# Ledger of designs, part 4: VHH binders against q94cd5

Target 1, 317 residues: q94cd5
Amino acid sequence: IILQFAPLNSSVDEGFWHSFSSLKLDKLGIDDSPISITGFYGPCGHPQVSNHLTLLSESLPLDEQSLIASTSHGNRNKCPVPGILYNTNTVESFNKLDKQSLLKAEANKIWEDIQSGKALEDPSVLPRFLVISFADLKKWSFRYWFAFPAFVLDPPVSLIELKPASEYFSSEEAESVSAACNDWRDSDLTTDVPFFLVSVSSDSKASIRHLKDLEACQGDHQKLLFGFYDPCHLPSNPGWPLRNYLALIRSRWNLETVWFFCYRESRGFADLNLSLVGQASITLSSGESAETVPNSVGWELNKGKRVPRSISLANSM
Below, E stands for the ipSAE of ESMFold2; O stands for the ipSAE of OpenDDE; V2 stands for 0.75 times the mean of E and O plus 0.25 times the DockQ between their complexes.

## First folded at step 1 (VHH)

Design b08 (framework vhh_vobarilizumab_d1; at its last look DockQ between E and O 0.11; V2 from the best seeds 0.00; counts 0 for: pae E 14.1 > 2, placed apart)
Fold by OpenDDE, look of step 2:
Structure b08 (fold): chain B 317 residues (1-317), chain A 121 residues (1-121)
Amino acid sequence: as target 1 above (317 residues)
Amino acid sequence: EVQLVESGGGLVQPGGSLRLSCAASGRIFSINAMAWYRQAPGKGRELVAGITRGGSTSYADSVKGRFTISRDNAKNTLYLQMNSLRPEDTAVYYCAAQYDSSGYYEEFDYWGQGTLVTVSS
């Protein structure tokens, strides 16, 4: 069966719009050039509620020199993700934006990062996102639309197996994997690295490793899984970030099947009952080049519809 | 947003062949996959064949080796070549298009009006 991915949803803090308003009034004026921004993402920490890609006040550059996205590191709940904001001066301009072209442009950046090896070194670029917006600063009303560019693989990824991680690992392995995950999350150096490798040795000892160390890990493990912070809570679906992760894996390594680990938490700790382990087929079609950029999708739905979101801050501004 | 129009249905004898066409129009650039469904009298709608944008195909077991789905992107047309037709292939055949934006592949968003295929001696 075709693997189904749960969509990633956005959340915009009011502080973002406050900061954006200030930025627009004080610095940008009528300049509608794209703005580099930073979103924040983390693993799901609740059994019934998914996490979101969030914008905060710190998502925006503070000065002209920081118009290039500044990333804060070391916060386990705020894994930085690069993004871009297209803010228009009029609602008409907003409506006329070529959404397809904008999406494709960001998707191409992701693909370039995959092909160049940058994504292997820094996998936080995989969930790159864009936002189009219109700000009515007279009414303190904001219209916006997120896109999370994701590659459409052909053939579609097939799901072979998906189950709770607790059912995949032995009790001894599970204990070790949990400990290793918690150590990964507790370190300032790795806490905000959302894509990683889970290695389990024959003696049931687990280790979390950087994605770039895959080749170095060959032969040292009985089990190897591609792990990622999964923002999704659904028991039968991996989250959206897995899509581009699989695209990277297919492009970099000639694997017929892949084991993946949807890392999820409970109360800030690794939870293997909530986390998922899955196996998927990611083979290329005959004659297809691994270097060809796939098509992409990813505009966020609003209540199941392809429409922008709106917020009024008239009472808080 | 997307319009699908089927053609090519009709009456054929068992063992005969028929070629269905589906012309797509509108905002078709976001179509991820297309498919043929069929609905026989008194039965539910079932998937017959599917094709991705890149040309990967899938078939129901009942039609494997007999039916071929193809797509001409330049003409925005979907085809179903049906060979060795059987009475049990009698149904209204529908063209479907999937507008992929959510990452889900199970549902199709647009449907044609259908074309009747009758296989009878």
Scores: ipSAE 0.018, ipTM 0.379, lowest interface PAE 6.3, mean pLDDT 91
Fold by ESMFold2, look of step 2:
Order: structure tokens, then C-alpha cells, then sequence
Structure b08 (fold): chain B 317 residues (1-317), chain A 121 residues (1-121)
């Protein structure tokens, strides 16, 4: 009954590599300092296809106008997520990168944001990612590899129950939850906030709340769920972002039993048949275990193998 | 947290044998797969041999017929019998363990600190 998570997959628009090539040729040269980038994701939007964390040309802004565009909020299809690019100047340097140390470094940033409370104010830091790359600009070819750092809680989180959200909520509750989710997604202020609380009162009225409002949601309610934009479509597996959400919940709020809500859409609207509700049992940490960074995983597989991806843009350049 | 501790490395002549052990400690109630990896100087880490909880094994082509992986599920201990050792087997050997619910990624969740094997006359 160990909770299992569906992988998060990457997608890279060719425009990202065009933007990087320009930046490297015009400004960076051989400078291999890590580069802050922005990824984009959203909830699953189709019952048969999972969403991706996507890099676009605006993920690597080349000037002030691009930077302004890449930091804009309110686009329901492009929730911004912080990431970092570790580019190398030779294939030898790429092959010698210490992937475990890099993943741990980025996981430490997520952990620091959990510990400081920044993740409550800006939960988009929870799905923080990294990319390692080698750009062969003489051949216009790119080797790259994504990681989505995720904590391994020990002991592992137990899954008590998992079902479609439509089977968890009563008819009245389901109508209210769907309406509240659609309102959250339709508001420029909340549409790109990917982790939230679902509160259902005794009269079956649902509200979606920010994570910082947890104390206001406790007490005389019927249901309280920890919701997140779930990019996965699979009926038996919550998506990857739940891993760090559970780490946040365990660390910040010391909750042993958690109802979670994997928010998914179909045709632009909340889909409670596709969305999942589950109950997790979390063993609380204490003492020095609570102060140390958990072990982490998250290097993306390429067709089930631990290998980088490659793309050639020679004919496009 | 789970810790993996390797032992049994050392200096051996070509054609010799070594037996590596890896003990898992900490809160262990489920380990799905375990593996040995190695990293030679200037090279990346490579899979040497893997074994599932059910005893199914896999080997890198370079070690088939010479190395034997085994595990004791009751003790959460992994072994690697290395026979007919060659100079190219010189590397730091790492034990790795996969928790059966670490997700859908093919990654090992726990790694040891490594044990050095040197094959030299």
C-alpha cells in the first residue's frame, strides 16, 4: 500500500535552443555559470494524455522584454516554475557532471523554501527542476537531461485510499468543487497557483484557499483536501508534484493523515472523473531527522533508460 | 533513511577473485531491486549487475560469466562474486537499492559510499 507517483515528463520547444544559441554566441561564450530559467506546466487537460513541464523560447529571456514576458502570470496554460540550466562547453564535461550532487543541490533549494515558509507564499517553487546540457554550436546539436527533484520520505508514504474525485464527493459537493476549481482557473490572480487547499463546509459549499490559510480552514468543516495541478492522466497514480507537496505537509504542518486532490481538467474545465482524491498516511519525523534534507530522486528516463536526449537543429539554424 | 555500506574491496592480481558485500541498514521494510555499479577513473558510473527481490538477475556484457550477483532478502544484504578479474575491472564499486515505491522512474533511491577494487600485478 505504498503510494506510487506517476513520472513528470519534459518537453522542449526548438525555440528554447534557438534562444540559448543566441545567448551563448552573443554574451556567454565559454561562461558555464548556471542560468536561471522558467519552465511551464499545468494540470492534465485530456483523459488520455499527460501534460509536460515545457521549455519555450521565453524560458530563457534574452532581453528585458523577453524577461518581462517570461515572468508574466495569469496564463492558465503556462504556470511558471523556477528551474536552472547547467550548460557545459564540451561533451566530456557533460558526461562528467555529478548528476547526484546537482540534483541534491536543487532539492536543497526546495527544502530551504519549505523550511522558510516561502513555499507557502509561492508554491510554484515545489516543482523546481533542473536541466543539464551540452550545446555543440558548430553542429547545432544539443544533448540534454532533465531532473524533477523529489523527496523520498522514509518510511514511505502509505496510500490508504485512492478514487476518482467524483466518487469521493457527494453530488452537491462535486458541483461546488467543480465550480470553485473553474473559478480558481478563470482568475488571473489564482490560475497559475498550482498548490492549494480545497475546503468543503458542512453545507456542501466548497472553496479553494491558499496554502497559507490552512489554520483558517481547520475545525468545523466536513472535508479539507490538499489540492494541486496534476499533469498526469493515469487513474491509479497521482502525479509527480504530489511528492514535494507531501514533504511540505509533513515538515510544515506535522499532519499524519492527509486527503489529497489531484486536480485534472478536460476540455478546459474541471473533470472530477479524471481528477483523483486519495488519503495518505505520513509518518512524522522528529528531532534531527526533521532538520536534515531528505534523500531525493528525479532524473528523467528516456524511453525507460537512464540516457540523455539529443536534438539536431542544423537545418533549422 | 536507509544506509548502504559496501565491503570486500581491495588489491588483487589479474585472474583473481573478490567478493563484495553490501549491507542495508536503517528503516528497511521493502527493497525492490538492488544493483552494483562501478566507476573507473575518468569514466561515468555504469551498471555491473542487478537483482530483483524475486531473484531475477541481469549483467553487463563485460562481466557476464565472471561475476555473480546474489542477495539475502531477510538480511537486506547484496553480494557480488567477482572471478577472473581483469585490469579493466579496476573501479570504485557502488551498491544501490531501489525502494519499491520510488515512482515510475528507473532510479536507485539509495547509494553506498563505494569500495575500491584494484586489479594489478
Amino acid sequence: as target 1 above (317 residues)
Amino acid sequence: EVQLVESGGGLVQPGGSLRLSCAASGRIFSINAMAWYRQAPGKGRELVAGITRGGSTSYADSVKGRFTISRDNAKNTLYLQMNSLRPEDTAVYYCAAQYDSSGYYEEFDYWGQGTLVTVSS
Scores: ipSAE 0.000, ipTM 0.189, lowest interface PAE 14.1, mean pLDDT 84
Fold by ESMFold2-Fast, scan of step 1:
Structure b08 (fold): chain B 317 residues (1-317), chain A 121 residues (1-121)
Amino acid sequence: as target 1 above (317 residues)
Amino acid sequence: EVQLVESGGGLVQPGGSLRLSCAASGRIFSINAMAWYRQAPGKGRELVAGITRGGSTSYADSVKGRFTISRDNAKNTLYLQMNSLRPEDTAVYYCAAQYDSSGYYEEFDYWGQGTLVTVSS
């Protein structure tokens, strides 16, 4: 069976467009240089944290040298994700931008982070995104495209099994995993790390660890899973962030199969009936290079169509 | 810009074999991945097998070991060799192609008209 992924959806708060309009009118003018921005998302099932990658007013930098100030405005329950905004000054420029080249450029940055080891230290770079926008400030209308660059792995990843986490873990293990995940989510230090290791010892005690600690987790463990905050709710499909995660795992570790954990919540708490555990085959064929950047996909469709999204704020102005 | 035409379907006995072909025409150098899908009466469309531009292949569990997907880039043709056919393989088989520069969520941009495969005595 071929592993299938659920798409990551975008959302843009009205406050983002108001802040962007102010930035464009007061500082950027006709400057169409790309702008570093921060998007936010969370696992499925939190009542106050969107599972869509969301742009908020705080997504924009206070100035181009001050990304720390922009990210510090984020809600502690949200996962900040780096992104880039291509702001166009004309509809002609908006329509002429080479979407494939922009997607490939962003995918290349993710691949560089995987190859350099930056993705192990800061895996929040894996779901890196881009957005192209055209703002018609006379009409207070905006057109935009979102992309979530994801690698097309060759050979494709095969799904061996996928089941609710509650069916994979024993009752004692499930209690421990739920408690560990809730503790991880409550920690200020861990809310920014949407990719992690889940280790279950022989005595059914669960521990959540950073990806860079994998070697420490190679001991005598009964279970070791690669976990991530899954924005998807579908019982048959892991969410989009797993794609680049598998690219990292395939590139960095000599594994034939991987156990993964799609962390999902209900009412803001770990829900192992909604969370999934899967096993996938990630084996490279003879003669394939782990160093060669894969092809990428990721442009978001608008209700199944290859058209930009549009929003008007004219009635709210 | 791209047209896909399937052929090779028909009636076959259980345990028999069929080879499906899909001829691509038009702007074929824009094609990246190609795939075979099938749809049985009263069921949704199911991915059967996929092949990348470089020749890497993937198969649904139900057909793995029995079906072989291949492509001839010089002839712009996709093939599906189906062996050890079962009544459960009865379906309309569709050829699909992905536009290389689209970059959209692994969407298949072009679809053929379909060819009927019936496995019965």
Scores: ipSAE 0.039, ipTM 0.462, lowest interface PAE 4.7, mean pLDDT 82
ESMFold2 (binder alone), look of step 2: mean pLDDT 80; pTM 0.817

Design b09 (framework vhh_vobarilizumab_d1)
Fold by ESMFold2-Fast, scan of step 1:
Structure b09 (fold): chain B 317 residues (1-317), chain A 119 residues (1-119)
Amino acid sequence: as target 1 above (317 residues)
Amino acid sequence: EVQLVESGGGLVQPGGSLRLSCAASGFTFDNYAMAWYRQAPGKGRELVAGISSGGTTSYADSVKGRFTISRDNAKNTLYLQMNSLRPEDTAVYYCATKRYSSSWPLDYWGQGTLVTVSS
């Protein structure tokens, strides 16, 4: 059975568009150069906010004064994700942009980060995203396309098994894993890394480790899983971030199978009944090469349709 | 890594012309705005000309009508055509690209190329 993923959705806060409007009026003018921005996501704690990557006012580049002032209070328990904003100055330019070329270029950046080892040091690059926008500042209306570039792996990843984490771990292991995950999440924001290793020793003690520590985990564990913060709530589908994560694992470690852990929360705490443990076959076919960049997908649909999202802030601006 | 390398500077008489080139590498050149700055002896750096990723140009008042900025995206090269040069155009000319990051703005500069306008 081919592994299927729940798609990500965009959530763009009004504050993002207010801040972007100020940036465009005060600094950008007619400059249509791409802008590096930061999105935020976390493990699903509530169904209404599941599967979202969020843009906030803090998503836009900050000057030195803003960084010194520390404006990140609204982003507690959110994982920063790098992205790129392509704002167009006209409707014609917005409609004529080569979306496929932009998606492919962004996917190529993720692939370069996988190949260079940057994704091991900073795995938040795996869910990289892009936004194409048109801002009509006279009408205070905004149109945009969102994409979450993801690799189409060939051969596809085959799912061997998938179950609630509470059914995979013993009671003692489950208690240890929950405590370790809660401690990882409660650490300062500089250690809040959305892709990690879960190691369970023979005495049922769990620890959360950085991805680069994989080789150090060999021989000293009973169980080793590739964990990630899963924004999805669906019981039968891992969330979208697993897709590029599997591309990293296939490319870097030449494993035949992988155990993965979809970390999910309830009310701000680890929930092993919502969290999933799966085993996947990631072997390469004869003649396949980890050197070649895979094909990519990821354009967000608007309620199942291939149309841009639209928002009006006329009464809020 | 971002690398910008300027060339084409030299000694020229007043009224003469020079064409500066900037070879860019380490980034997707056609996605970024590019600019020429200059620094005369004893003065700070000033913007001479800019060109957006979309090809929109801007010029300092002192060079309008005399200088033309252009780009060749296929060659990852930025140009500055300088006509009707004056002694006050004597400066080190720098190629630059502006990058946006969480510590924005972050500017990358080349090493510069010297232009001397003198008889």
Scores: ipSAE 0.000, ipTM 0.132, lowest interface PAE 17.7, mean pLDDT 80

Design b10 (framework vhh_vobarilizumab_d1)
Fold by ESMFold2-Fast, scan of step 1:
Structure b10 (fold): chain B 317 residues (1-317), chain A 122 residues (1-122)
Amino acid sequence: as target 1 above (317 residues)
Amino acid sequence: EVQLVESGGGLVQPGGSLRLSCAASGFTFSTYWMAWYRQAPGKGRELVAGINSGGSTSYADSVKGRFTISRDNAKNTLYLQMNSLRPEDTAVYYCARGGYDILTEYSPFDYWGQGTLVTVSS
């Protein structure tokens, strides 16, 4: 059975368009250089915000303080994701952008981060995104199109089992895992990263560790899972970030199977009834190299179609 | 090496039938959803039919009831049985591989065959 992932959707706050307009008027003018930006998501589990990557006013680095704000984590659903904004000054330039080359370039950055080990030190680079845009400031209208680069794995990941975390863990283990996850989320920014290891010992004690600590903890667990902050709420579908996470795991460690943990919250706390535990087969085909760059996809669909989004804020800006 | 090789195209009269085949190699065929696309001269590519790893099928409205997509996982082969052919079905037909169920919104097409020409004419 092939593992299916819940796709990400873009959500652009009006504050983002205000900040972007100010940036264009105050700094950019006709400069169409790509801009590094920060998107946000979280393991909320709420249908209104699930599967969304959000751009807020602080997504754009307007100054040094704005850049600091873009890396802040004042809301538990405000986990930062690096991205790049391709700002075009005409609709013609927007339409002429080589979308496949842009997607491939961002996917290649993710793959380089996987191969270099950067993704182990800073796994927030795994859900890296891009957006192309055209702003008509005379009409306060904006055209934009997001891509969430994701690797197409060959052979595809096969799902062995998937169930609520509350059904996988015993009551004692579930209590320990919930407490450990809540502590992880409340800890220092250096330890609150969206991809992590969940270790459960034989005495039902849970520990959350960085991915880089895998070798150190392989021999000291009853259960070891690859965890991630899952923006999805659906009981049968892990969220989009798992796709590149599995690419990292397959490439880096060449495991035959993997246990993964889709961490989800309700009302700001760990929810093991919403969170999922799965087991997947990630085995490479005979004669294939883990170092071969996979093909990538990720352009956002608009109502099932591969077209850009448009919004007019003329009556609100 | 991933390869998709189409065959079975040709010239056929209106009302006739053709069976297209796509021989797949270099990947685990049985786990992928597969599709047939076509492109008429001067037009874009359009989805004709798709089949997921479990055998569930989807068809374009223009071919429903006339075309049947099927797969033989033991032979790594995808088929398109085309009945009651019309001049409007004239196109190059392409075999395509995707990583997902044909019915999902995210269905990446990452490999295409070279195509096989189907001409429906007197």
Scores: ipSAE 0.000, ipTM 0.112, lowest interface PAE 18.5, mean pLDDT 81

Design b11 (framework vhh_vobarilizumab_d1)
Fold by ESMFold2-Fast, scan of step 1:
Structure b11 (fold): chain B 317 residues (1-317), chain A 118 residues (1-118)
Amino acid sequence: as target 1 above (317 residues)
Amino acid sequence: EVQLVESGGGLVQPGGSLRLSCAASGSIFRLNAMAWYRQAPGKGRELVAGITSGGRTSYADSVKGRFTISRDNAKNTLYLQMNSLRPEDTAVYYCAARGYSYGQFDYWGQGTLVTVSS
């Protein structure tokens, strides 16, 4: 059975477009060079975090207007994700942009971060995203495309099993894993680190560790899982971030089989009935093929169709 | 614990120069806008200069042409080059990083004192 992933969805706050309009009018003018932006996501069910990748006013570059406090509330536990915005000045440019080439360019950045080891130090680069937009500031209307570049591994990853974490762990292990995950989320040092190791010892004690500590986690532990903050809640599908995570695991450690943990929350706490544990079989890459960038996918569909999203702020501006 | 640590403050004569540095934790520095604020005795906190992760800058009118903000993302370090210093520039200077809140800075250093004598 081929492993299938729940797609990541975008949520663009109204404040993002207000801030972008100010940036365009006051600083950019006709400058359509790409700009670095920051999106935010978190595990499913967290009260301070959307279950989507979210763009907020603070996603945009600093300027005098962006320093004014806004309507933002209570989002201190969000995971920042790097992204890029390609804004076009005309509908013609918006329609003729080579979307596939732009997707490939962002996937290449993720691949370089995997190969250079940057993704081990800062795994937030794995869910990197891009946005293409057209802003009609006379009408206060915006059209945009959203993409979450993700690698297509060849051959596809096979799913051996997938079940609620509560069915995988014993009662004692589940209590320990929940406590360790809650501690990881509550720590200012690790709350925004969305990929991690879950180790369980033979005495049912769990610990959460950074990905770079893999070698230190071996030997003394009965179970070792590759964990990640999963923004999705579907019981039969891991979320989209797992795709690039598996590419990292294959590239860096050449593991043939992998246990993974889709961390999900309810009411701000670890929920092991909602969280998933799965086992995947990965065909190892070798030689030249291990160094080549895999094919990529990731364009967000609008109701199953490849059409841009549109929004009007005329009522609020 | 997330930390921002300022350095480079001190006593300088009017017309002199100082370079402030701020060492920051990795993920905050890389993805977030950074800024320098200052607070003079008996006054409120004032934005001096800001810079995005991509290097675009903004300055308070009082320091334009005299101060230059820059960053080194590889070193997780923010800089403020201060030239043509005036007695009015005497203040505690704070490094700040934008976190999760819109339009404001959630992370602050402890500050470094700059005194411009007579």
Scores: ipSAE 0.000, ipTM 0.154, lowest interface PAE 15.4, mean pLDDT 80

Design c01 (framework vhh_gefurulimab)
Fold by ESMFold2-Fast, scan of step 1:
Structure c01 (fold): chain B 317 residues (1-317), chain A 123 residues (1-123)
Amino acid sequence: as target 1 above (317 residues)
Amino acid sequence: EVQLVESGGGLVKPGGSLRLSCAASGRTFSSYAAAWFRQAPGKEREFVSAISWSGSTTYADSVKGRFTISRDNAKNSLYLQMNSLRAEDTAVYYCAADEYSLYDFSTEEYDYWGQGTLVTVSS
């Protein structure tokens, strides 16, 4: 059966628009240069917040040092994701902006990072996003388009099996994996690294490592899984970040199948009943090149419609 | 690469019903927004109906209450149930799909298109 991914939805906090309005009034004026911003998501697994990428007031840094200084670590539901904001000054410009070219440009950056190995050093680039916005500051109203660039894999990935992680791991392995995942999340060095390797040795000891360390895992493991922070709560579907992750795995390593680990949390701790383990066939067709850039998709629908999202803050001053 | 194939078109009398099917190869519709468009002889392509990945539906005013869009993810198929057909429904019907895409329904900026199936409502 073809592997299906749960799509991401945007969640733009009112504080983001207040910060953007201040930035526009105080610094940008009519300057419509693209702005680097940071979105946040987490492997929380709760239906109310699942499959969301959130923009907050701290998403718009005044400068790089301000972002570093103000971003506190230790909130496990605020995993940073890089993004870019295209701010337009007129409705006409907003409607005429070449959305598909912008999507392709961001997807090409992700693909370049995959091919160069930069995504192995900093895998947070895999779920990068973009926003196109128009702000009517006289009415305190905002219109925006959101996109999560993702590769269309050809041939598509086939799902062999998918089950709760608690059913895949033995009791001893599950305890070790949970402890290792909690350690990964508690470390300031790795809490924001959303893609990683999970290895389990013959004596049921789990270790979590960076993707770049794949070769160091050779010869001393009984199980090796490609893990990621999964924003989805559904027992039947991995979340959206797995799409570009599989593009990375298919292009970098000569594997016929892959074991993946959808890491999910409950109340800030690893939850192996919510987390999933899957096996997928990622075999590349003989006619397909691992180095050819795939087609990309990713624009968000507004309640199922192809229209921009709209918000008014007139009554929320 | 997603390939879409429509079926179920044919000749039907006014007031009759038809069910169109669209089968996707290589992918599923569960993560797609999918739509039906039609093009009558000598006219431009017209939006008919759309369904989001979450199951929300939209209909053109001309077909609202008569047509129903649905999908079956297990069969990787999209359907259009057409009831109370009229002569003005005569057209080639196209299946279109976008994976999580935000295109204007009035444009033809869908990522994937089928080749179309002819529906003729006459006599």
Scores: ipSAE 0.000, ipTM 0.191, lowest interface PAE 14.7, mean pLDDT 80

Design c02 (framework vhh_gefurulimab)
Fold by ESMFold2-Fast, scan of step 1:
Structure c02 (fold): chain B 317 residues (1-317), chain A 122 residues (1-122)
Amino acid sequence: as target 1 above (317 residues)
Amino acid sequence: EVQLVESGGGLVKPGGSLRLSCAASGFTFSDYAAAWFRQAPGKEREFVSAINWGGSTTYADSVKGRFTISRDNAKNSLYLQMNSLRAEDTAVYYCAASELYGLTYDEDFDYWGQGTLVTVSS
């Protein structure tokens, strides 16, 4: 059976548009150069962390200190995601932008980070996103497109099994995994790393490790899973972040199958009844290249349609 | 050869109900995710609802609470029960199936039916 993912949902806060308007009026003017921005999301079930990929006022880098503060200090419960904003100055420019070309360019950046090993050191680059916007500041109205470049793998990834994590782990293992995940999540050093390894030893002790430490984990474990913060709640579908994660795993390691862990929370704590463990077949056919850039998709639909979103701030200004 | 054939479309009054069917052949339907899309004259194709092989469903906001998607793997069939129909539901309805990874992007659905017309008018 082919592995299917729960879709990305984006949310652009009103404060983002206020900050963008100030930036456009005070600094950018007619400059339509792409702007690096930061989005935020979190695992399903955290009361203070959005399960949507969210743009906030602090998503725009007004200075380097503001960016550092938003990604380090007071930000332990959020997962920062890098993105790029293409701001257009006219409706004509907004409508004529080659969306597929821009999506491909961002997908190529993700693929370069996978091939170079940068994604192992900073896996937050895997859910990289892009936004195309047009601001009509006379009407205080905004139109935008949102995309998450997602790789389409060939051959397709086959799902072997998928179950609640509580059914995969023994009772003793589940307690250890929950404790280790809560400790990882609360750590100032690891809270922003949404992709990680879950290792369970033969004595049922769990540890969470960085992806770059895979070789150190492969010799002395009963179970090894590729974990990620899953914003989805669906019992039959892993969330959208797994899509590019599987591309990384397939490209970097010659594994025939992979065990993955969809980390989900309830009230800010690890919930293994809501979290999922799955096994997928990721083997390449003879003659296929792990170095070939996969096709990509990713434009978010607006109420099922491939049309731009719109928002008016006229009543808020 | 993969085929999807829609049926059940027709003319219905606002507030009425209609059930669409899609018959799949040429592949193991139970291994595929399936979806309903619609396209009104002169407008973009719009996602309506999707169901995976495990039975998990997704609905567009415009149809939540009014439409119900379901499948019968033994009959290789997909259904859309449409209740409380509105004039804006008037469209050609398409059945789609995918062996690809995603459920929300048009590019994920390579197999499409020819469509069935639903007209809601007073």
Scores: ipSAE 0.000, ipTM 0.226, lowest interface PAE 14.6, mean pLDDT 80

